# VHH binders against b3qqe0, part 4

Target 1, 332 residues: b3qqe0
Amino acid sequence: MKINLDRTSSGFCIGVQGTIHVAEEKLNQSGELYCLGDVVHNEVEVKRLEALGMETIDIPAFEELRDAEVLIRAHGEPPSTYETARRNNLAITDTTCPVVAKLQKTAKMLHQLGYQVIIYGKKIHPEVIGINGQCNDEGVVIKHPDLSDEAEIAPLDLGRKTALISQTTMDVPGFYELKKNLEKLFAEHGHRNPGTKSGEWMAVRDIDITSEKTGGRAMPELVYKDTICRQVSSRNGKLRDFALANDCIVFAAGRKSSNGQVLYSICKDANPHSYFIEDVDEIQPEWFVGENGKPVESVGICGATSTPMWLLEKVANYIGKTFGDDSGNPDA

## First folded at step 8 (VHH)

Design p03
Fold by ESMFold2, last read:
Structure p03 (fold): chain B 332 residues (1-332), chain A 118 residues (1-118)
Amino acid sequence: as target 1 above (332 residues)
Amino acid sequence: EVQLVESGGGVVQPGRSLRLSCAASGFTFDDYAMHWVRQAPGKGLEWIGNIYWSGSTFYNPSLKSLVTISRDDSTNTLYLQMNSLRAEDTAIYYCARVHIEGDEFDYWGKGTLVTVSS
């Protein structure tokens, strides 16, 4: 019986995995580390890191903390957090996700070029707080793409040159609905890019922004950049293929994981021999018996974006030892 | 206090349609993607679908042709429209909220029972 562990579609996104890895390295070296906010939204993983010496703190505690080491999580922080760290002699271990860091730089450059920055996102979300901090908190945060919330749009200056960007975790359809509605709103007030018939905004890349910053060609007055991260959304198709490629699927996640329930529904639709577990004690021997009464030829093991890889490895090892002919190699 | 209250369940005949409601209170409803999940007797949880604050919807592929999720942010109400009901749709139906920073359902309703029988 071959055991296949899905390392590509399961587990934390690369940014969160990187944060956990760095936290582990720091704790191994020093035995003590403060983390500004929850390092990950997984209670088991947080408690594991706390047992190694990590302490989760909030902004008020951070503002009073002196002469300590603090980890900045994948969501990133506004410039004011780093200023506080310098004043308080804090050693910062910055694990801001590269995608978020790049977005912060994009927002800063657009602001420096004089653009009114619109952020599709949630105002209270830490990622948006960090992005808007790069815009000196002058960014206009909109979460309703239909422009139905008058308080969100009240700060808009329809005559200013304007750039639309997004929090990395927003929905793609909402971003493009917002873009369309903004194009209409600005055009109705007489503001559209020169030479466009429909009032469309220009898609820009980082090279376009950098080129204007360094004296190259200027961008039009109304631009957008789709900054939504696709790492998680691309997993649906890969997971479906994985489920189809195995005789049965063991899916490991917390039952309260929304992503776990979504991804499991995809597995179950693709392969009716899919089984949801929280841990190895839920595994049933009859899952591994095929229609001919013989063991199934392959077992796929996968999980949610909140499922730690160590749990998936634990499941693979258990199945290999308990039901497998070759219990020594779960990654075949 | 965050509260989610499902309603609209009951006994319905196969082939009929049913609309469930979820009244939300104690939080800014339009900050959250909202989900419907069900649990048939003796079975595990089955995710039905979700709806973003933008109105964007995503569905369990096995149910995508049978259900429609909507929301009314002016009344803080989430809806589930189910069509062509089958005996296997008998379940307790829950609405659920996902944590604003995370991946986990942090609040659930107590559920509303739908029984599909002749």
Scores: ipSAE 0.521, ipTM 0.857, lowest interface PAE 2.5, mean pLDDT 88
Fold by ESMFold2, look of step 14:
Structure p03 (fold): chain B 332 residues (1-332), chain A 118 residues (1-118)
Amino acid sequence: as target 1 above (332 residues)
Amino acid sequence: EVQLVESGGGVVQPGRSLRLSCAASGFTFDDYAMHWVRQAPGKGLEWIGNIYWSGSTFYNPSLKSLVTISRDDSTNTLYLQMNSLRAEDTAIYYCARVHIEGDEFDYWGKGTLVTVSS
């Protein structure tokens, strides 16, 4: 029986995994580390790192902290956090996800070029707080693409050159509906890019922004950049293919994981011999018996974006020892 | 106190339609994506679908043609419309909220029982 462990579409994203790895290294060196906010949204992983000496702190505690090492998690922080760190002589280990860091840079450059920055996102979300901090908190945050919330759109200056960006985790249909509604709103106010029939805004790339910033070609007055991350959504197709490629699937996640429930539904639809577990004690021997009464030829092991890789490896090891082909490799 | 209360369950004949409601209180409803999940007797949880604050919906592929999720942010109410009900749709139906920063359902309703029986 061959055991295939999904290392590419299961488990924490690269940014979060990098954060955990850096935290472990720091804790091995010093035995203590402060983390601004929960390092990951996974209670088991947080408790594991706390047992190694990590202490989770909030903003008020961070403001009082002096002469210490602090980890910045994958969501990133506004500039004011780094100013406080400098003031308080804190050693910052910054594990901001590269996608978030790039978006913060984009927002800062647009703001410096004089654009009114519109952020499709949720105002209270830490990612948006960080992005808007790059805009001196002058960004206009909109979460209702139909512009039905008058309070959200009230701060807009319809005559000002404007750029639309998004929080990385927003829905794609909502972003493009917002773009369409903004195009209409600005055009009705008499503000359009020159030569556009319907008042369309122009898609821009980071190189276009950098070019204008350094004295190159100017961008149009009304622009947008689709900054939504597709790393999570692209997993749906890969996971489906993984489920189809194996005789049965063992899917590991917490039952309270929303991503876990969504991804399991995809596995189950693709392969009816998919089984949900939280840990190895839920595994049933009959799952690994094929129609001919012999062991299935392959078992796929996968999980949610919040499933730690060590749990997936624990599952693979358990199946290999308990039911498995001694020559099989749990990694594949 | 955050509270989610499902209603609209009961005994219904196969082939009929049913609309469930979830009344939300104690939080800013339109900041959150909301989910429906069900549990048939003796079975594990089955995700039905979700709806974003934008109105975008996503569904379990196996249920997509049978269900519709909607929300009314003015009344803080989440809805599940189920059509062509079958005996296999007998379950406790839950609404659930996803944590603002993460992946985990942080609040669940107590559920409403739907029994599909001739």
Scores: ipSAE 0.572, ipTM 0.868, lowest interface PAE 2.2, mean pLDDT 88
Fold by ESMFold2, fold request of step 23:
Structure p03 (fold): chain B 332 residues (1-332), chain A 118 residues (1-118)
Amino acid sequence: as target 1 above (332 residues)
Amino acid sequence: EVQLVESGGGVVQPGRSLRLSCAASGFTFDDYAMHWVRQAPGKGLEWIGNIYWSGSTFYNPSLKSLVTISRDDSTNTLYLQMNSLRAEDTAIYYCARVHIEGDEFDYWGKGTLVTVSS
C-alpha cells in the first residue's frame, strides 16, 4: 500500500508557513516572543507556539510594550504600527505574507502617483486596514459591488484618476461586478480613458506602476489590478487530481475550518472513498480495504489551507505504521 | 450577542421541495459570507454551499444541481432552497458564519431537522 502525502496543495499558504517557521526559530533562540494578534487562525497551532514561549498581544498591549521583540503576522500592519515600534524601541520581526506586502507596496505607489485608490474589501479587516494605511487612510473601501451602499461611495471623486485593487480574499465575481459598475459610474460622469467608447478601465501590472513611478510611460487615468489570491481555486483543481490519483483519501482538518469543509467537498466529489478526520484516533481500518477484500493500493493524505503540515505528517506516519505492509488486515 | 436561528424543517415526501431560513442577529450580516452545512444521522458534517455579501454563490459539487442559496440583507435572512428531496437528504441543517479574519466557522445555529420519508 502506497501512502501519498500532499505537500504542495495542502497546508498553510507559503506566507503563513514562513511566519510559523520564523516564530519557531525565534522561540528556539530566545524562548520568548510577542506576536501582534493570532499568528494563524488555527487554535491548536496557536496553543502549540504559546507553549514554546510565544505571547499573543493586542494593539493596546503593543502600544504599552517597551524594549521587546514583536512578530508581525502574515496579514501585515499599517505604517502606524511601525511608528509605534520605533517610539517604543521594539524590535520588529515582520512576516507579512509576500502577497500582502506586495499589495501594500502597490497601494502606496498608486497613492503616491496621485491615484484615488478603491479597495474592494471589508473595512474592518486587518488586511484592508494595512492597505489603506499605505494610502494615508484615504482609500475608498467598497464591499458591495452593485454600489448600493451610499455611504461607501460617498467619498468617491468621480473626476479623479482612480485605481481599483482588492483585498486578497474577496470573491472574484464580486470584484469584476464592482469594476463594471465603477466603469459605468465614472463614464456617466464623463470620465473615461481616452479612446474607449465603453469606459473600460485598464488592467495594470506592478511593472506598469513602477515604470510610471520611475519616469517611464504613464498609465491611463482609470486602472485596476486584480489582486485576489486564487490559492483556494488553484488548490481545487490540484486537490481534485490528487483525490482521483489515490484509491482512498484521508482528509485532515478542523471541523470548524470553512476552507476545510469546502476542500473536503471537492475531494469527496472526486473520490467517494474520502474520509474526514481531525486526528489519527478517528481513522477506521475498513477505509483501507478495497472491494476485493485486500488492502487498497494507495492512500492519499491531504488537508485544508489551515491544516499544519506536522499533522499531515503525523497522519501519514500513523497509517504507515498501523496499516502498512505488516498490518494491512483490519483485524491483524 | 451573535445568533443564527434555522427554521423551515419538518417531514417531507421524497421528490418534493423545501425552503429553509436562517435568521441572523447581533452582527453586521452583510460583512460575512454565510454557509449552509448539514449532518445526516450517524454521519459527519457535509458542506452544502455559501453565499458572499455580493450575492455570489458556491456549492458542494455533489449537491450543486439540487440546492440554491440566497440572502436578504434587508431582513438579515439566509435561505436554502432544496429540490427533488431524497431520503439521503434527511439531516440537521445548520447555517454558519465564518470568522472575519480567518477560515473558521465561529457561530452556527442549533439547526433545523429535515426528514425525508414516504
Scores: ipSAE 0.514, ipTM 0.850, lowest interface PAE 2.6, mean pLDDT 88
Fold by OpenDDE, look of step 8:
Structure p03 (fold): chain B 332 residues (1-332), chain A 118 residues (1-118)
Amino acid sequence: as target 1 above (332 residues)
Amino acid sequence: EVQLVESGGGVVQPGRSLRLSCAASGFTFDDYAMHWVRQAPGKGLEWIGNIYWSGSTFYNPSLKSLVTISRDDSTNTLYLQMNSLRAEDTAIYYCARVHIEGDEFDYWGKGTLVTVSS
């Protein structure tokens, strides 16, 4: 029996993993660490880190904090957070995801170039707050791609050169829907890129933005950049493939996790021999017997985005020891 | 106070259609994704689908062709349209919400029973 652990489509994203890893290192060294906001939307993981000495603080507490070390999470912070840290003599351990950091830089450059920056995203989300902070909080945040929310679109200047970007964890179809509707809206008000009949907005790359910033080639007035993280957006497809590649799937997640339920449904659709568990004590021996009455050849272990990797490893180890032949290395 | 109240369940014959409602109060859909889930007798929870704050929908691949989720913001009501019902669709159906910043169900309705029988 080969045990395959999904390390790609399951568990925390690379950014969050990085944050947790740094947190653990710091805690092992000092025994104490402040974290601005929840490190992850998983109560078990937060509690684990708290038991190691992490103290989660909110913005008001952060503003009053002096002469301490503070961890910045993967989704990043606005410039104001760093200013506060400087003022209060706080040592910042910055674990901003590189993807988010790049997006922040992009937003800043677009804003500096005079673009109205539209952010497809959630206004209250920490990542969007950070991105918009790079735009001096002048960005227009739109959550409804059909432009049905008048309050969201009210700040739009339809005559201004405009750039559309996205929160990294938004859906790709929604982003392009928003793009299409913005194209229509601006065109209806007489604002179109020169030389375009339909008023199509133009895709721009980092090199294009940098070129304009340095006095090179000017960008069009209406532009967009797809800044959605494909690592996150492609998880569904990868998970499906993972499910298809194994005889049996053991899916570990909290029962209250909506993401867990969604992803499990994908697994089960792809592989009807998929089973949902919260912990190892729910595992049944009959799951690992094939239709022919013989042990299955492969077991895939996967989980939700909020499932800690240590839990998945625990499950893998348990299955290997309990049902596997002595030779099953989950890392093979 | 946040409340979710499912209705529209009952006994239906195979092949028929049924529309379930979930009346939401104490909050608006702008900050939440709304989900439909079901639990058949003796079985675990099965996710049906959801509708996001944007109005976008996502469905269980196994049920996608049989269900449609919609909402009416004016009445703050969530709907589940089910077509071509089968015996295996017999279950208690729940609506649940997920906050825009979270990934967990924080509120559930009491559920409505759907029985598909000839």
Scores: ipSAE 0.253, ipTM 0.743, lowest interface PAE 1.1, mean pLDDT 90

Design p03
Fold by ESMFold2, last read:
Structure p03 (fold): chain B 332 residues (1-332), chain A 118 residues (1-118)
Amino acid sequence: as target 1 above (332 residues)
Amino acid sequence: EVQLVESGGGVVQPGRSLRLSCAASGFTFDDYAMHWVRQAPGKGLEWIGNIYWSGSTFYNPSLKSLVTISRDDSTNTLYLQMNSLRAEDTAIYYCARVHIEGDEFDYWGKGTLVTVSS
């Protein structure tokens, strides 16, 4: 029986995984570390890191903290957080996700070029707070793509050159609905990119923005950049393929994990012999007996974006030891 | 206090349609993606689908043709339309909210029981 562990589409995303790795290294070296906000949304991992010496703090505690090392988590922080750290002589370990850090730089450059920056996102989300901080808090945050919230759109200057970007975790259909509605709104105000029939905004890349910033080719007045991260959504297709490639699937996640339930539904649809566990004690021997009464030829082990790799490895090792060797009674 | 209250469950015959409601209070409803999850007797949780504040919907692939999720942000209400009900659709149906910064369902309703029987 072959045991296949999904190391590529299971477990924390690159940004969160990076944060956990850095936190572990710092704790192994110093035995203490403050984290501004919850390091991850997984209570088992938080408790594990706290047992190594991590302490989670909020902004008020951070403002009072002196002579300490503080980790900035994957969501990132606005410039004011770094100003406070300098003022308080704090050693910052910055684990802002590279995608978020790049987006912050994009927002800053667009703002410096004189663009009115529209952010598709949720105003209270830490990522949006960090992005808007790069725009001196002058960004217009919109979460309703149909433009139905008049308070969200009231700050818009429809005559100003404008750039649309997104919080990395927003929905793609909503982003493009917002883009269409903004195109209509600006065009009705008489503001269109030259040569466009319906007032379409132009898709731009970071290289286009840096080219204008450095004196190269100018961008049109109305632009957008789809900054939504597809790392998580691309996992659906890879996971489906993984489930199809194995005779049975053992899926490990917390039952309250929304991503876990979504991804499990994909596994189960692709392979009816998919089984959900939280830990090895839930594994049933019957799962590994094929239709012919013989052991299945392959077992795939996978999990959600909130499933630690150590748990997946624990599951793989358990199955390998328990069902890869003789178990139960001796053969006659 | 955050509350999610499901309603509309009951006993229905196979082949019929049913619409469930989830009344939300104690939070800004349109800040959140909302989910429907069900649990059949003696079974684990089964994710049905979700809907973003934008109206974008995503569904369990095995239920996609049978269900429709909608929301009315003016009344803070989440809906689940189920068509062509089968005995296997017998379950407690839950409305759930996902934590704004995380992956975990942080609030659940008490559920509404749907029994599909002849």
Scores: ipSAE 0.542, ipTM 0.864, lowest interface PAE 2.3, mean pLDDT 88
Fold by ESMFold2, fold request of step 23:
Structure p03 (fold): chain B 332 residues (1-332), chain A 118 residues (1-118)
Amino acid sequence: as target 1 above (332 residues)
Amino acid sequence: EVQLVESGGGVVQPGRSLRLSCAASGFTFDDYAMHWVRQAPGKGLEWIGNIYWSGSTFYNPSLKSLVTISRDDSTNTLYLQMNSLRAEDTAIYYCARVHIEGDEFDYWGKGTLVTVSS
């Protein structure tokens, strides 16, 4: 029986996985680490790291803290957090996700170029707080793509050169609906890019922004950049392929994980021999018996975006040891 | 206090349609993608679909042709339209909210029972 562990489409995104890895390394060396905010919103993983010596702190505790090490989680922080850290002699271990860090830099450069920055996102989300901090908190945050919330759009200056970006975790259809509605709103105000038929905004890349910043070719007045991260959403197709490639699937996640339930529905649709577990004690031996009465030829092990890789490895080891060809012979 | 209240369940004949409602209170409804989940008797949870604050929807691929999710942010109400109901659609139907920074369902309704029988 072949056991296939999905290491590429299961588990925390690269940013969160990197944060957890760095936290573990620091804790193994020093036994102590402060983390500004929950390292991940998974209580099992937070408690595991706390047992190793991590202490989660909030902003008030951070502002009081002196002469200590603090981990910055994957969401990132606004510039003011780093200024406080310097004043308080805090050693920052910065694990801001590279995608988020790049977005913060993009927002900063657009702001420095004089653009009114519109952020598709939620004002209270830590990622948006960090992005808007790069814009001196002058960014216009919009979460309703149909522009139906007058309070959201009231700060807009329709005559100003403007750039649309997004929080990395927003929905793609909403972003493009917002872009379309902004194009209409600005065009109705008489503000359009030269040479466009309908006042369309121009897609820009980081190299275009860098080129203008360094004195190269000027960008149009109305621009957008789709900054939504697809690392998580790209997993649906890969997970479906994984489920099809195995005789049965063991899917490990918390039952209250929304992404776990979504991703399991994809596995189950692709392979009706898919089974949901929270841990190895839920595994049933009959799952591994094929139609011919012999063991299935392959077992795929996968999980949700909140399933730690160590749990998937635990499941793989358990199945291999318990139901593998060598399971009945301790001397084999 | 966050509260989610499902309604509209009951006994319905196979092949008919039913619309469920979920009244939300105690939070900023349009900050959240909202979900429908069901649990058939003796079975585990089955995710039906979600709807973003933008109106974008995503569905369980096995149910996509049978259900439609909508929301009315002015009344803080989530809806599930179910068509061509089958006996296997008999379940308790829950609406659920996901934590704003995470992926866990942090609040659930009490559910509304749908029984599909002739």
Scores: ipSAE 0.493, ipTM 0.840, lowest interface PAE 2.7, mean pLDDT 87

